Miniprotein binders against GCN5-related N-acetyltransferase 10, chloroplastic (GNAT10). Designs and how they scored, part 8

Target 1, 215 residues: GCN5-related N-acetyltransferase 10, chloroplastic (GNAT10), of Arabidopsis thaliana (Mouse-ear cress) (q9c7g6)
Amino acid sequence: CASTESLTSLTQNNAAEIELKYLVSQHGWDVRRLNRDDEDEIRRVSLVQAEAFHIPLALFDDFFFMFFQAEVLSALLYKLKNSPPDRYACLVAEQTSETETLSSSSVVGVVDVTAQTESSVLRYFPGVEEYLYVSGLAVSKSQRRKKMASTLLKACDVLCYLWGFKLLALRAYEDDAAARNLYSNAGYSVVETDPLWTSTWIGRKRRVLMSKRFS
Key: E = the ipSAE of ESMFold2; O = the ipSAE of OpenDDE; V2 = 0.75 times the mean of E and O plus 0.25 times the DockQ between their complexes.

## First folded at step 6 (miniprotein)

Design c1 (from tb2 with H54Y)
Fold by ESMFold2-Fast, scan of step 6:
Structure c1 (fold): chain B 215 residues (1-215), chain A 86 residues (1-86)
Amino acid sequence: as target 1 above (215 residues)
Amino acid sequence: DPEARELAWEALELMSEGEFEEALEILDEAIKINPENAKAYLRKGLVLALMGRYDEAVRAFERAVEVAPTDPLAKLALEIAKEALE
């Protein structure tokens, strides 16, 4: 019970520090950080990501879709609660229409950016101690536009600069030409990795590591 | 168990990114470390169902019900996966 009151007090103090800034405004799209105090926006983000990664295959798909959305929501809530604000960000894209903040229902694109120190990545970048990992890129199926995805990736560049990181990294499936072309157009390059040590089991689709470097 | 907890959240991150095959591998590692991990069986069943692998999903949900017999979500998921088998 005391922990509940302490949490409420902490939340009120943190809310006074919250400032929503647009990282990028390009091609009719505004990208900003998720408002972690807006439950409707958090739910909207989980819906956008779940819809982007869900392929309807089966009877009773609505149940498994809702179950999946609930798990995506759980992942988002966990990251928001347990990550420092300068080491994790969920970025949202909305159509340019207001100078200030827009409602949660206007969010149509999402990408996650996380500070990481994984040796599986760092071994290819001597002298680099940490990097920003880009994942969870999703755009609403009803408003699929390549410029929205590119604007989200540009916002990752801005965040990388603001947080003082020198390296952005992501992974894409080797046979996903559309995703690889999107990332290449955004300035990412395939990293040559040792082919002997991972994913050699037959039937598993291989992923390629891609990176974008800043001086 | 910190190791099992770490794997559970790694699997959830992979799921939220649409990396279902990778999520299954991590979930299997979590189950190997703690065979009483009902949440890992539930997530494994969900991923298998989303991939259209209903026979395997039913088996995973059956394990979830065995480990957590009072969990209404596990029971409902099992029934729906069985119906999807026709």
Scores: ipSAE 0.578, ipTM 0.871, lowest interface PAE 1.2, mean pLDDT 80
ESMFold2 (binder alone), alone request of step 6: mean pLDDT 79; pTM 0.733

Design c2 (from tb2 with V65L V67L A68D)
Fold by ESMFold2-Fast, scan of step 6:
Structure c2 (fold): chain B 215 residues (1-215), chain A 86 residues (1-86)
Amino acid sequence: as target 1 above (215 residues)
Amino acid sequence: DPEARELAWEALELMSEGEFEEALEILDEAIKINPENAKAYLRKGLVLALMGRHDEAVRAFERALELDPTDPLAKLALEIAKEALE
């Protein structure tokens, strides 16, 4: 199937895409939406997230890791297919480059932003009907730069504004001081912490709900 | 079953965020609603294996394979989980 578009039309469309490509460029990092047409980039994103959340096993770790990465990939593809473009976004971070051409291998950070209406969150915000939930924040194991994560979070602020939402929410483990400090510095405030019995009776880690409001 | 499928995708999202214990709770709820949900058992087995709970993972993979005998991933996962027990 041959293209029926003129070269001028294609050039104009590419220029418009480039103008809207980066949500934030700060601290040497560029953040943009995932290129859904780039299969290598989709796989790269899934690898970055799977590696960030994976705990190594003694036996057959490679098989279960690959299985897990495949499921992370499946979740990403499902969200891309079934979410309206103004209700879900996967954001990717790459180092600012003198070349304007991007490669999937340059992606070293990821965060997901999803519109949600969960009562477990909205119960703390009378008058709010919907919020953007920030999740899946992951940076490549070889990159431990707080500024990359803060730039990803700034891009979430930009989407919140562009999509007309008034509230951003996320969760972090209560004992994860580094994550809590990162979110606090990005303007998030603790709303509620899981009850003490969560760790003593249920046996799972306590989490804190944090939020950032816009008037 | 639309409700069971919705819970299975919710569990998949939790898994992709590293929330393994919460994913198990949602998967168990999906299984209670639809005990024939082979994919929920398959994902439950994966989450259990990732948590080092290989005996429970074997049982989940066995159930997934009983429900869908043609799933090559369930067959392979079961054999590997059994080897992890030895």
Scores: ipSAE 0.454, ipTM 0.813, lowest interface PAE 1.8, mean pLDDT 80
ESMFold2 (binder alone), alone request of step 6: mean pLDDT 80; pTM 0.748

Design c3 (from tb2 with K44L)
Fold by ESMFold2-Fast, scan of step 6:
Structure c3 (fold): chain B 215 residues (1-215), chain A 86 residues (1-86)
Amino acid sequence: as target 1 above (215 residues)
Amino acid sequence: DPEARELAWEALELMSEGEFEEALEILDEAIKINPENAKAYLRLGLVLALMGRHDEAVRAFERAVEVAPTDPLAKLALEIAKEALE
């Protein structure tokens, strides 16, 4: 009977209502699930992620950037179509002070959360059958990007609780002190992993596995 | 080939997360399973170009054109990658 109050509950809500529910609101940032019915918002998310992961090239950067953005968009559309709503979420951040006249262009931060069972992670967590993997963290350039990123990570905590998972995992480049400090401040700890350098490392940048546990 | 198709989507996911080196490994695996996978060569070339590995990107796009000679995107990507190569 109380539809408005039920928006804070996932029981018997439809998918669209769940996707519009705010998971966290802190430090001037609101984080919610991507509205999969909003094509402009989907395109905006692909732009935010492509821009964050793109390093400008000396020549023909606009072509390769557009190509890359199209691929990011394709990946997002595939995940939205083929993932169960309780095993994958794309989370978006927007400013709390934004007026109702600001549309999907107001999205300035993104993170993906995916349920996984990869042995490369589970081998370090005996007794854990599945975990939520945090990836694709991208924030547009702004004066408050650290607070935006922290709020996105807190929204991942909320999803972990709501979906009944006990473990969040992510990977960060070992030499990226800023990212590692962000994750450590969000409660993540570096996992001690087995060195397989003779078999697996081929001169690429090294990443560390980080995790956050919930009781 | 369903296996090559699945790896292609896994590579696309890694690309969308900025995990370019991991994407290269998965794309190489997809190509070994199906050497006629034009999409895999096209994505391989894109990732290599984004990483500044222009010689390798040109070779990947050449393979994409060889496999799919009527694909306008593959032909355009090859032309642009060759122009980026100095």
Scores: ipSAE 0.542, ipTM 0.853, lowest interface PAE 1.7, mean pLDDT 80
ESMFold2 (binder alone), alone request of step 6: mean pLDDT 77; pTM 0.712

Design c4 (from tb2 with L14Y)
Fold by ESMFold2-Fast, scan of step 6:
Structure c4 (fold): chain B 215 residues (1-215), chain A 86 residues (1-86)
Amino acid sequence: as target 1 above (215 residues)
Amino acid sequence: DPEARELAWEALEYMSEGEFEEALEILDEAIKINPENAKAYLRKGLVLALMGRHDEAVRAFERAVEVAPTDPLAKLALEIAKEALE
């Protein structure tokens, strides 16, 4: 004979499971951790990131795109295999479903969060031993709805709190006003800009380090 | 070489984040440590091709084929990169 759990206990267990699945759910977007057991979702994430960072080229672009996507997939698999679950997360965004019949992964946005100790960042934060680095922010071109990127960044805030970190850091290209405005609106502030010598004569783009602190 | 392998994964991380200039710097460091690293030349060619720097991509793929003459991916990448120059 088995004791049946009370309806209250079952409801609480289901709510906790839903809360653990979704870190943030607002503005029509649900953000959660990538399901590392779902091979299709892993491939979908690699596609979203490859598409976001790829600039179409005139000749044989399909080959180089597929090659790039394979390398992005390799990087994702490496990070998932070699990172502790409380020091790396790939976060995915999907449209909020009002139906209970959830289809397969409909991931349309991605961001990576990694625990780091790089001196190039920590030199600006005396007393901080480690921080969470936000990178790989990508939004599918088929989903140009506002606030998806902001919801992904809010999920990074939630992870920062849950993992006990006090600092989020990221880098944006200095000439990317849209990205810089996005991050400023999300609460990030400029820490430093790459030296002028990196920006012109050698063809390298200059970056801005931005951070968000928690008490 | 453990150091060269660590740089290879750092380069992949930059590539997956769209930071191609940073990926090139790490790949060049890996090549300096091990000039026989065919995978580093192959990834350098890919990054250069994605940046539209096709002449440099061809040179990188030529090095990849020189180091690993039986690698079918390196040979195919070289031929496709050469056609992009035309």
Scores: ipSAE 0.535, ipTM 0.858, lowest interface PAE 1.6, mean pLDDT 80
ESMFold2 (binder alone), alone request of step 6: mean pLDDT 78; pTM 0.723

Design h1 (at its last look DockQ between E and O 0.75; V2 from the best seeds 0.00; counts 0 for: other shape alone 7.298 > 2.5, unsure alone 69.651 < 70, SAP 77.21 > 70)
Fold by OpenDDE base, look of step 7:
Structure h1 (fold): chain B 215 residues (1-215), chain A 100 residues (1-100)
Amino acid sequence: as target 1 above (215 residues)
Amino acid sequence: DPLELAERALEKAEKLGDPELAWEALELMSEGEFEEALEILDEAIKINPENALAYLRKGLVLALMGRHDEAVRAFERAVEVAPTDPLAKLALEIAKEALE
């Protein structure tokens, strides 16, 4: 009876300590896992992610933005609740404070990392059974410095290593040269482009599958 | 509060009987995959034509895409299915005022 309670308390304390530990500290940015117990941080993450989308100015009604933010937040809450802690992480970037003052963590960047087994991706990588998918890369408008996004991507590399994965993958829009250059500089290469038949909808943006393999 | 709205959206999704499609659409929306989200939402509507949440999300996605007339039609369907839902009514009113 006593042995099971000690393992559960160690796993909970270790999980909380692991969540607050910085994966990367570089370029004046610290990257850690999202604190699941901090509702204000979860709200801040959803705001940063929602603001990263280019919403047409005519529709930047405060209501539609708030509604969209609520949907982004719902997705985040669902992933946090239903995903194993070793299969999903939301990573947050904050400015490195020289002062130990627990100043309200000003989350200014976000990225999602999810373990996946999608055959459409795995077909390009013989002998890989699973990969980490990188999505939801968002940087606060006030802090749009290329260094923060690069630091977030570096934290994905660290997490990939810690979880024992050999492959990172992501999708970028073909027309987003800035994103593609960021990923290329982070060590990602183009694997495949979405088939032209998937772009049959007038206005559907073509995506490019990019990957980073570790030997 | 966005959190209260999010919790209500999750609760509504669980009640609509197709939590997988509701989650997949939500994930795609959160990634900005609006065209793919519309495909999933249309499938959800096909399975359950009385899915007010799917119509609300469809209207939102269409609005975010700049497809104003289609967004209005989606919110009209949401109000028809859920005439007592204050969010459906408000979304339709704002869509008509801001998108026409």
Scores: ipSAE 0.601, ipTM 0.827, lowest interface PAE 1.0, mean pLDDT 83
Fold by ESMFold2, look of step 7:
Structure h1 (fold): chain B 215 residues (1-215), chain A 100 residues (1-100)
Amino acid sequence: as target 1 above (215 residues)
Amino acid sequence: DPLELAERALEKAEKLGDPELAWEALELMSEGEFEEALEILDEAIKINPENALAYLRKGLVLALMGRHDEAVRAFERAVEVAPTDPLAKLALEIAKEALE
């Protein structure tokens, strides 16, 4: 789906210089790093992230949604300000332009990738010093959101390669079959399920740790 | 404007005594891990009981979870700690109306 020329260009650039280039172009979706100098794009990304909680939107006052969106935006700004460019990326997906122009920028999907060293993950991977953590996968309502999400995950693979990591990790809710199938189809395998005492009764939902290894 | 609120929150966080806890809570909130976020926010409050941002975030998380009685109490504490903060006052006002 992605051209050999496109992939070759990505592998020849160092991680710090890939901010404005497409990492993956597949299935009608282009994935790139967020443009940190574009305030409107940053606002749009925070909206996509906040809207991913559809159940809370059905129960929310508009003020509390805006307040929550501001907190999501705070997390994004903090990571952009305090992370080296080869240890954090906010990846954005937009529909491929037929004209190949740079003037169109309609972000509809997002995922975060962060270098981490948490023992809650590393204890399962002897010899691994650090890994890339995939979080915040959020796609706007779209006819092709399954393809958009898979393209975002492929871009995570590209960053993993470009930054020299051997391990990708993420967590998904145990009862979210669509998300778990998406990650499994992308090559992730289950490593750990949250202890049963964190039950799905009325309390916090259980999550599974999933990982993807590269040799 | 969410961006304006976010920039103000980051400025306040620079003044707080434990930026690692503040970041951990913020990240958990942004990922929808509300119960874990509450635990971290309570720890931040234990370390600094004058942490208005932590009380505000606790109130927000409680409101998002539908625990409106508790949200009002958290926002009341935010107003007590930072009586000139217009966000704390507005959040409390709206949370009280939602209880009605």
Scores: ipSAE 0.592, ipTM 0.858, lowest interface PAE 1.1, mean pLDDT 79
Fold by ESMFold2-Fast, scan of step 6:
Structure h1 (fold): chain B 215 residues (1-215), chain A 100 residues (1-100)
Amino acid sequence: as target 1 above (215 residues)
Amino acid sequence: DPLELAERALEKAEKLGDPELAWEALELMSEGEFEEALEILDEAIKINPENALAYLRKGLVLALMGRHDEAVRAFERAVEVAPTDPLAKLALEIAKEALE
């Protein structure tokens, strides 16, 4: 029940224009590409991702949080500047609105999709020369988690078809059962676990490589 | 304003000749992969010991992980490499206060 109503917009040769059509509308969530001309939306995306990955500390945490948000935003700007529009996308999720008003303040979920050719991944997929890597999945703490994340992953499927890729890949922490269950339900399968020698001290988390294939 | 800070950080990285490795570290940071980001930042520092931005990012990641003594050391090196950078000096002072 994934919507494909934005297919034509993403393939147009009007690269300088922003298309705000939805890739997927499902379970009360709408997913579209980031409007790169909207500075407030760029700030909002960086805030959502920074909040998702940050664990609050006792003192002076607000300074380091703002510094971290600025660095997250730097990464977004770098990717937008240096990536072709059919090889990188930042996808945003917002609640289905009865007002039909698009607003940067309504963005509550984010995921990044990047074309990659890393040998550490391709070694497991004979005959595949490139893949789309899913990363930076972040959901606002005040929103429903599972269905919004599932809708963002569905939008990644849509981009995979639109851009002509046959493989989606991502990494999840081995001990994160909720994330692994989310990805499995979205059609991803475990490929590899990080080597044991990379887990050499207690603060480090082990990750597994997961993939989803298409014709 | 985070956008203005981010734009200045990009300009600074380009001026310093930031290698692809340092941009990989930034990507890992934006994905919450702090331990992996530290490993890449350490490799970037080995390749270019004058990369002030790499020291700043290392200090930030360490501070976010609650490793404040290590963060202070990273910010001290950032100040040594870029003594006129007010952000590096401010980060160092705040990290020192977090220790106590």
Scores: ipSAE 0.618, ipTM 0.863, lowest interface PAE 1.3, mean pLDDT 80
ESMFold2 (binder alone), alone request of step 6: mean pLDDT 70; pTM 0.619
ESMFold2 (binder alone), look of step 7: mean pLDDT 70; pTM 0.620

Design h10
Fold by ESMFold2-Fast, scan of step 6:
Parts: C-alpha cells; sequence; structure tokens
Structure h10 (fold): chain B 215 residues (1-215), chain A 99 residues (1-99)
C-alpha cells in the first residue's frame, strides 16, 4: 500500500541521514556510521579490519590475506543488507582536520555494534533482555592509535544511548593485556573468564567477557 | 577441537556476519581444515547451488596445499554464481598463484 511505502521511504531517508551524522568528535577523530552507498568505503573498511585481524601464515600469506579480506567484505555486505538500521552498525573513524574528501582512504578505524540476545552473556545480567555486542575493533597504526580506539568506543556508548540499550558487551583474549586495559579505561568491567578447560579440552585461547552498563 | 570446528563451520554455513568470518580464520589457523572440508562437502551435497560453500571449500583446499582442487572449487563457484564478484576474484587470484 501507498501509506506503507511512504513510511518505508521516510525511514530509509532518515537512516541515511543518521548514517552520515558524526556520533563523536574527539582528539582529532570523527566517528560516524559507515556510508552503505559508498562501495569504496565498504572496501576500505574490509581492508582495515583484515589488516588488523589477519593471522600470518608461513607460506603464501599474501594469497590467503586476499581471500580473508574478501571474506570480511562479504560478511560486511551481508550484515549491511540484512540487518535493521537500529540493530547493527559499522562505525568508522576518520581524521577531523583532513580537508580533502578522499572518503575511501580517510577511514582509519572501524568497530562493529550488533544487537544480541545470547544466553552466554544474558545469564550474567538478570532483567536484561538484549544487549549491544562490540566487535571487530580495528585501527590503523598512527601517532594517536589509543585515542582513536577510545573515540570509537565512545561512539558505541552514544549508539547504545540512541538505540535505547542499557548494556554493552565485548570479549577480549585473556592474555591480551593491551586490549583489556583499553576496554577498562573505556569503562568496561570483567564479567567472566572462559573456563580453564577451553585451552585444554577444546584447544582455544581463553577469552574474558567485559561489560558496560547504563541506567 | 574437531567437535568445536564442526559446530563453528555449521554456524558459518547458516549465517554470514563478520564475527563468523573471523571464526573461519580461527579454524584455519588451528589446522582443522579436514573437518571444515567434510562439512562443506555435506553442505554441497544438500544444495549443489551453494556458491558460498564452493568458495569456502576452495579456501580450505588452498590452505591444505591442495591447489589444483582449490582452483576447481573456485571454478565451480563461478559456474554456480556467474555474477558473484567474490567468486571471480578468488578464481583469478588462485589461478595466478598456481600458474
Amino acid sequence: as target 1 above (215 residues)
Amino acid sequence: SPEEAIKRAEELLERGDLELAWEALELMSEGEFEEALEILDEAIKINPENALAYLRKGLVLALMGRHDEAVRAFERAVEVAPTDPLAKLALEIAKEALE
């Protein structure tokens, strides 16, 4: 119907405007939602995350890196197409002072925020029905790397408030002191650490679950 | 572990978010390629038109050093999804690396 079509059009226009609005501007970094209509920016985001999270292989690392980047790109496109605009966001960080509009090359940091209801998290928060999960935090090396990461995390706080969520959660490896210190400084607290058997029985590095609550 | 690798691979076949893409890389780095390959072969038997399954099979085969089989998997992915730019890119990269 025409009424339904008009509402859909308005919602899509409002979402596009919100996607281009800066959530946080601090320490020379601006954070906003990814522009889903900018194919170069989508490719740039996949490159930033792939570079941050690739695991070097002894042989043919360049070959496998290209495939990993393609997988990251595919997953990003899938999430952008299939997620409601108030339940998933890819946030990008760019330099405040840059006057040239090289949009695809200006993105130097990324983080993903996804609405989730996983019992493995909610069991620690009686009365909470859903939370925003923070993942994929990736920053290009720069003179202000920690400040950029902190600004991305502050943007997650803003999004949590705007979407009406009361809980942010994330995971970090137990042995990653740098990441754990970054999250602690951003207001996250350890909720639980993976059981010792995860390294002995299932062969996985142990993770810590961290959370940040809002009233 | 094999059981955890199977569970993660099944989740990747059903969903396509960014977190699952990283879990695939974790499985690869842990050397659980044969378990992932078996699950992908089962998915292909159920749906022979699953281009994503052929793409992931090619990646796993390449990581196992089975390069000729990897190229054939990528060729099959392109045949199933001729308009998929990821399948075409994977095939071109694999052919260049193997020739």
Scores: ipSAE 0.020, ipTM 0.338, lowest interface PAE 4.9, mean pLDDT 72
ESMFold2 (binder alone), alone request of step 6: mean pLDDT 73; pTM 0.662

Design h11
Fold by ESMFold2-Fast, scan of step 6:
Structure h11 (fold): chain B 215 residues (1-215), chain A 103 residues (1-103)
Amino acid sequence: as target 1 above (215 residues)
Amino acid sequence: DPLELAERALEKAEKAGNKEALELAWEALELMSEGEFEEALEILDEAIKINPENALAYLRKGLVLALMGRHDEAVRAFERAVEVAPTDPLAKLALEIAKEALE
């Protein structure tokens, strides 16, 4: 229909502007940086991350969940306030739309990327002075997780290139096969580390360091 | 509103008065936001060792313990938070709710 054709033409005319906003668009998912001026989006990001890391309690879960969400939100606000824009980013994933949506509820996935210089990582990469650390990966349970998570990780690759970093690093629990397979499929490899550098405390789960290099 | 609570939590952390306290408060927040509760507890215990009057550290310790189902320990942490910040309504409310979870 003529109205449909007009809308398509308008969308095509704005393609260059869209390319400046989105780091990655693939598999029906768009990834961009969080809009720090949108308080509802900030609330939504904290909700997605809190939901992903929270195990429901039998009683008073609403109170402790709200308290936990507030702390997650505090961490986000702290990072936004105290990090240079080329040293930290919160990335959000939303479903690709043919028209603009103004709803903050469209955010269904989140990942944080932070520049770090920790010796516990750099000791395994001679000649590297700093790296980007990937953390806080969370995807809404109501959406397809694997492709959305992969698109978020691809956006981390793009930032690594744009910011001039040569190394991405993250940690995953050794017994979390799903997460480890996700990261391996995204191009991450387990770093061979000395067993003495892993937690030897009884009751603590072991984490493995994984990395992706660019040259 | 989680945003209002978050802004007040940051204000309390910034009032810690020294760089070391701010770094530990940040490290604990980052670990909590990543679901690393056991590691967050270790950092919170370090913060408490350095400043036993750190009400925010006791509050976060109680929260993490409650989320882990360790209600007895959560009550003790919230009791300490109320002792060092007797006018904090969040600390008092958290203590009463944690006590009820024991029953």
Scores: ipSAE 0.483, ipTM 0.806, lowest interface PAE 1.9, mean pLDDT 79
ESMFold2 (binder alone), alone request of step 6: mean pLDDT 70; pTM 0.618

Design h2
Fold by ESMFold2-Fast, scan of step 6:
Parts: sequence; C-alpha cells; structure tokens
Structure h2 (fold): chain B 215 residues (1-215), chain A 100 residues (1-100)
Amino acid sequence: as target 1 above (215 residues)
Amino acid sequence: DPLELAERALEKAEKLGDPELAWEALELMSEGEFEEALEILDEAIKINPENAAAYLRKGLVLALMGRHDEAVRAFERAVEVAPTDPLAKLALEIAKEALE
C-alpha cells in the first residue's frame, strides 16, 4: 500500500506547512505557530518565557532559573502532547527578514492560546460554551517593543477567527498599567476585577479579567 | 540541557496526587502567576502530604519569589518524603546557602 503511504505523507506535509504559515506579518514582525519538530525552537520559547517572568536573585540565580526554565518547558511539552491542534497553539514572533527566503533563527516573543470552559469566565457570557484564553505573553528582555506584543495579540485574533471561536479572554494584574493599556489598545475590555479581600486578606495581587468578542 | 530536565520534570508532574492540579500549577508557573501556583500546590499537598513533587515545586516558586526561608522548609519536606531524589537534595542545599 505504497499509494496509501504517499497520500499520508502529502497530508502530513500540508498540515506542517499550514502550521508554519505566518498568521500575521506587521510592524517588522512575523508571527506563526511554534515548529514542534524543532528542539532548538522549543528551548528558545521556554527561555523567552522564563526570562520574562523571572526576577533575578542575588544568589544562585543560575540554578533556580534553570530549574524554572525546565518547568516552563515541561508545561509546553505537556500542552503540545495533550492538546488537539485546533485547541492549543504556541505562537512565536521573529523579526521580518530582508528577503522572503531568509529564515530568522531567533524567536523573541511568545504567547499561548488555549481553549477553555471555566465557569469563572463563562458566567459573564450567557450562550457562550467555550473561549480562547490568552496567556504566557512574553517578550525577550533584549527586545522591549510594544509593536511586537500587539502583533502577537493580533495573531490571537486570527486564530480565534480560524478556529471558529467567538470570545478571547485573558487576565492581567490590576496594578500592571502597562499590560492593561496594551490589552485595551488591542480591543480588550474589563469584565471583572478580583474582590478587594483578595489583596487585603489573602495578600494575593488582584487580577482583572478582560475579553474581546467577535460576532 | 533544559529539554532533558523538562522530560524528568514531566515524569514527576504526572505523579502528583491530582493530574489536573499538577498541570494547573505548572501552567500558572509558566505564566508567572506564582501566588496562584502556590495555592494549587498547597491543595495538592493537602490531598497527598507525601507528594514530594508538590513540595519541590513549592520550594522553587518560593525561591523565585525571594522567600528563601519558606523555600528551605518546602525543600526539607521534599527531601523527607523522597530522600533519594538528588534534585530535592541539591535544591535544599542551594536554598540554604541563599538564606545565608
């Protein structure tokens, strides 16, 4: 059954090409899905996210950072293994090449998009059964550019449309004005803020739930 | 190599008392939501007090937050419940040095 093997191979090539196709190219940035077959790209994604969320320690930072990066990478591997391709995506941003055929070897931005059904979100949207949750937005510490983050968020809009979802949701800390402004400029609106007792009694930072709807 | 470490971490995460809690804690950690991750880890520990992986991750999160005294206590518990885990022993040694 060589003909069957040939058809399977063609189908796999088409799926890989679709997954690597650029979702958005804007402001000097190209955004596409992670190439899950590239171990170096998987390592770079975990490095970008770990660096973005890590606050340097005075002592033994190398050990705890490596440990943290390994945990971030294990979460990525779990999601890639256990999520259908139309229910989870890791999106990567790279600088637009001078020529269309020249491949950039550096990922400098990342965002995750996951299909969810959490009641804490759905209770605000009667008639909606599921939504895409945007998380893990990280920009390389060497590249603090608002346009890259905006392009990653625009790619989330494209996935929402392509996958047939009507709602995007995300959370930001209430005291993070920069993140909240970024999301507002991208079309997100505040739905809910964690109650005051979250910060006064539990001592945990309050979060803001934000959403973007598509008719 | 972070990839090799991640494969070992994946094996440990699958042994947490509740698989859903294990992966929720990892997702929160990967998003920088450390306080939220601690809540989930504490729930996993409450369900199974012999969950060495949960103590190990709790120690890591606390260390990343600069809470080194609490990190030492969490790593001490990880070593007590898994005395043969070289990562837990190394993390405890390093956390104690950071405390000084």
Scores: ipSAE 0.554, ipTM 0.819, lowest interface PAE 1.6, mean pLDDT 80
ESMFold2 (binder alone), alone request of step 6: mean pLDDT 69; pTM 0.609

Design h3
Fold by ESMFold2-Fast, scan of step 6:
Structure h3 (fold): chain B 215 residues (1-215), chain A 100 residues (1-100)
Amino acid sequence: as target 1 above (215 residues)
Amino acid sequence: SPEELLKRAIELAEKLGDPELAWEALELMSEGEFEEALEILDEAIKINPENAAAYLRKGLVLALMGRHDEAVRAFERAVEVAPTDPLAKLALEIAKEALE
């Protein structure tokens, strides 16, 4: 692995490459791939996602939050280590600034994009062999939360194009109007809604499968 | 402090095994599918009844759902399966004091 490391560019080349790595810059937000060499950025990403999806407990919530964040961090590290660079990406959003260098502390939004071949999705797209699945969309509280989320979704579009995929898919709760409106505005269309019996018969919250296609 | 909790979370993540199971359960939990997360964890336990990580994760999911008695039992099972696991012992101690 020493010979592999000797292939890394010098800091001058690395700085130019870093500037070119932004996938989208819109509405005051820059989106790029997570820097897998930045331990602090990995920690920050796990915190942003854990905070977004955490349900607080009445007692000793800090300890159970720590457990939840550890799970998020473990899952992120697993994906980063075991996924090819063109089949998984964690995308981070940071505020646009002419003076800011890439910094883990500036990360305020996250989304995951994973190549998948699940039959539950592909059955609706004859002739498609694989798709990119969008998940884990999380944004820190701010007045511009919706614009940041839409910018993260546009970065998913860019990855879809760069990686040669023709289909993006995601799931949202049927009763989550805000999320469904966000995805619809980003160009996603409902493909399938979970049957009524999933909530009535087995008590599971109904989801909608949404997709976005590229020619 | 937030930084101290983050450092401890990283330490715990390094000790947690079976990251593929963590990823599957976490995806369901992030979508609010706690019952589905329990199903995945129960399946992992059936395949390998000595999987301490699955019991720990089951306890966490149950605690997040407010099912505290069941969470304690899951942590007890984790300790039985891995008596030397400091994370399982710590989780059980806290759960017994706070949730029992």
Scores: ipSAE 0.132, ipTM 0.594, lowest interface PAE 4.5, mean pLDDT 76
ESMFold2 (binder alone), alone request of step 6: mean pLDDT 68; pTM 0.627

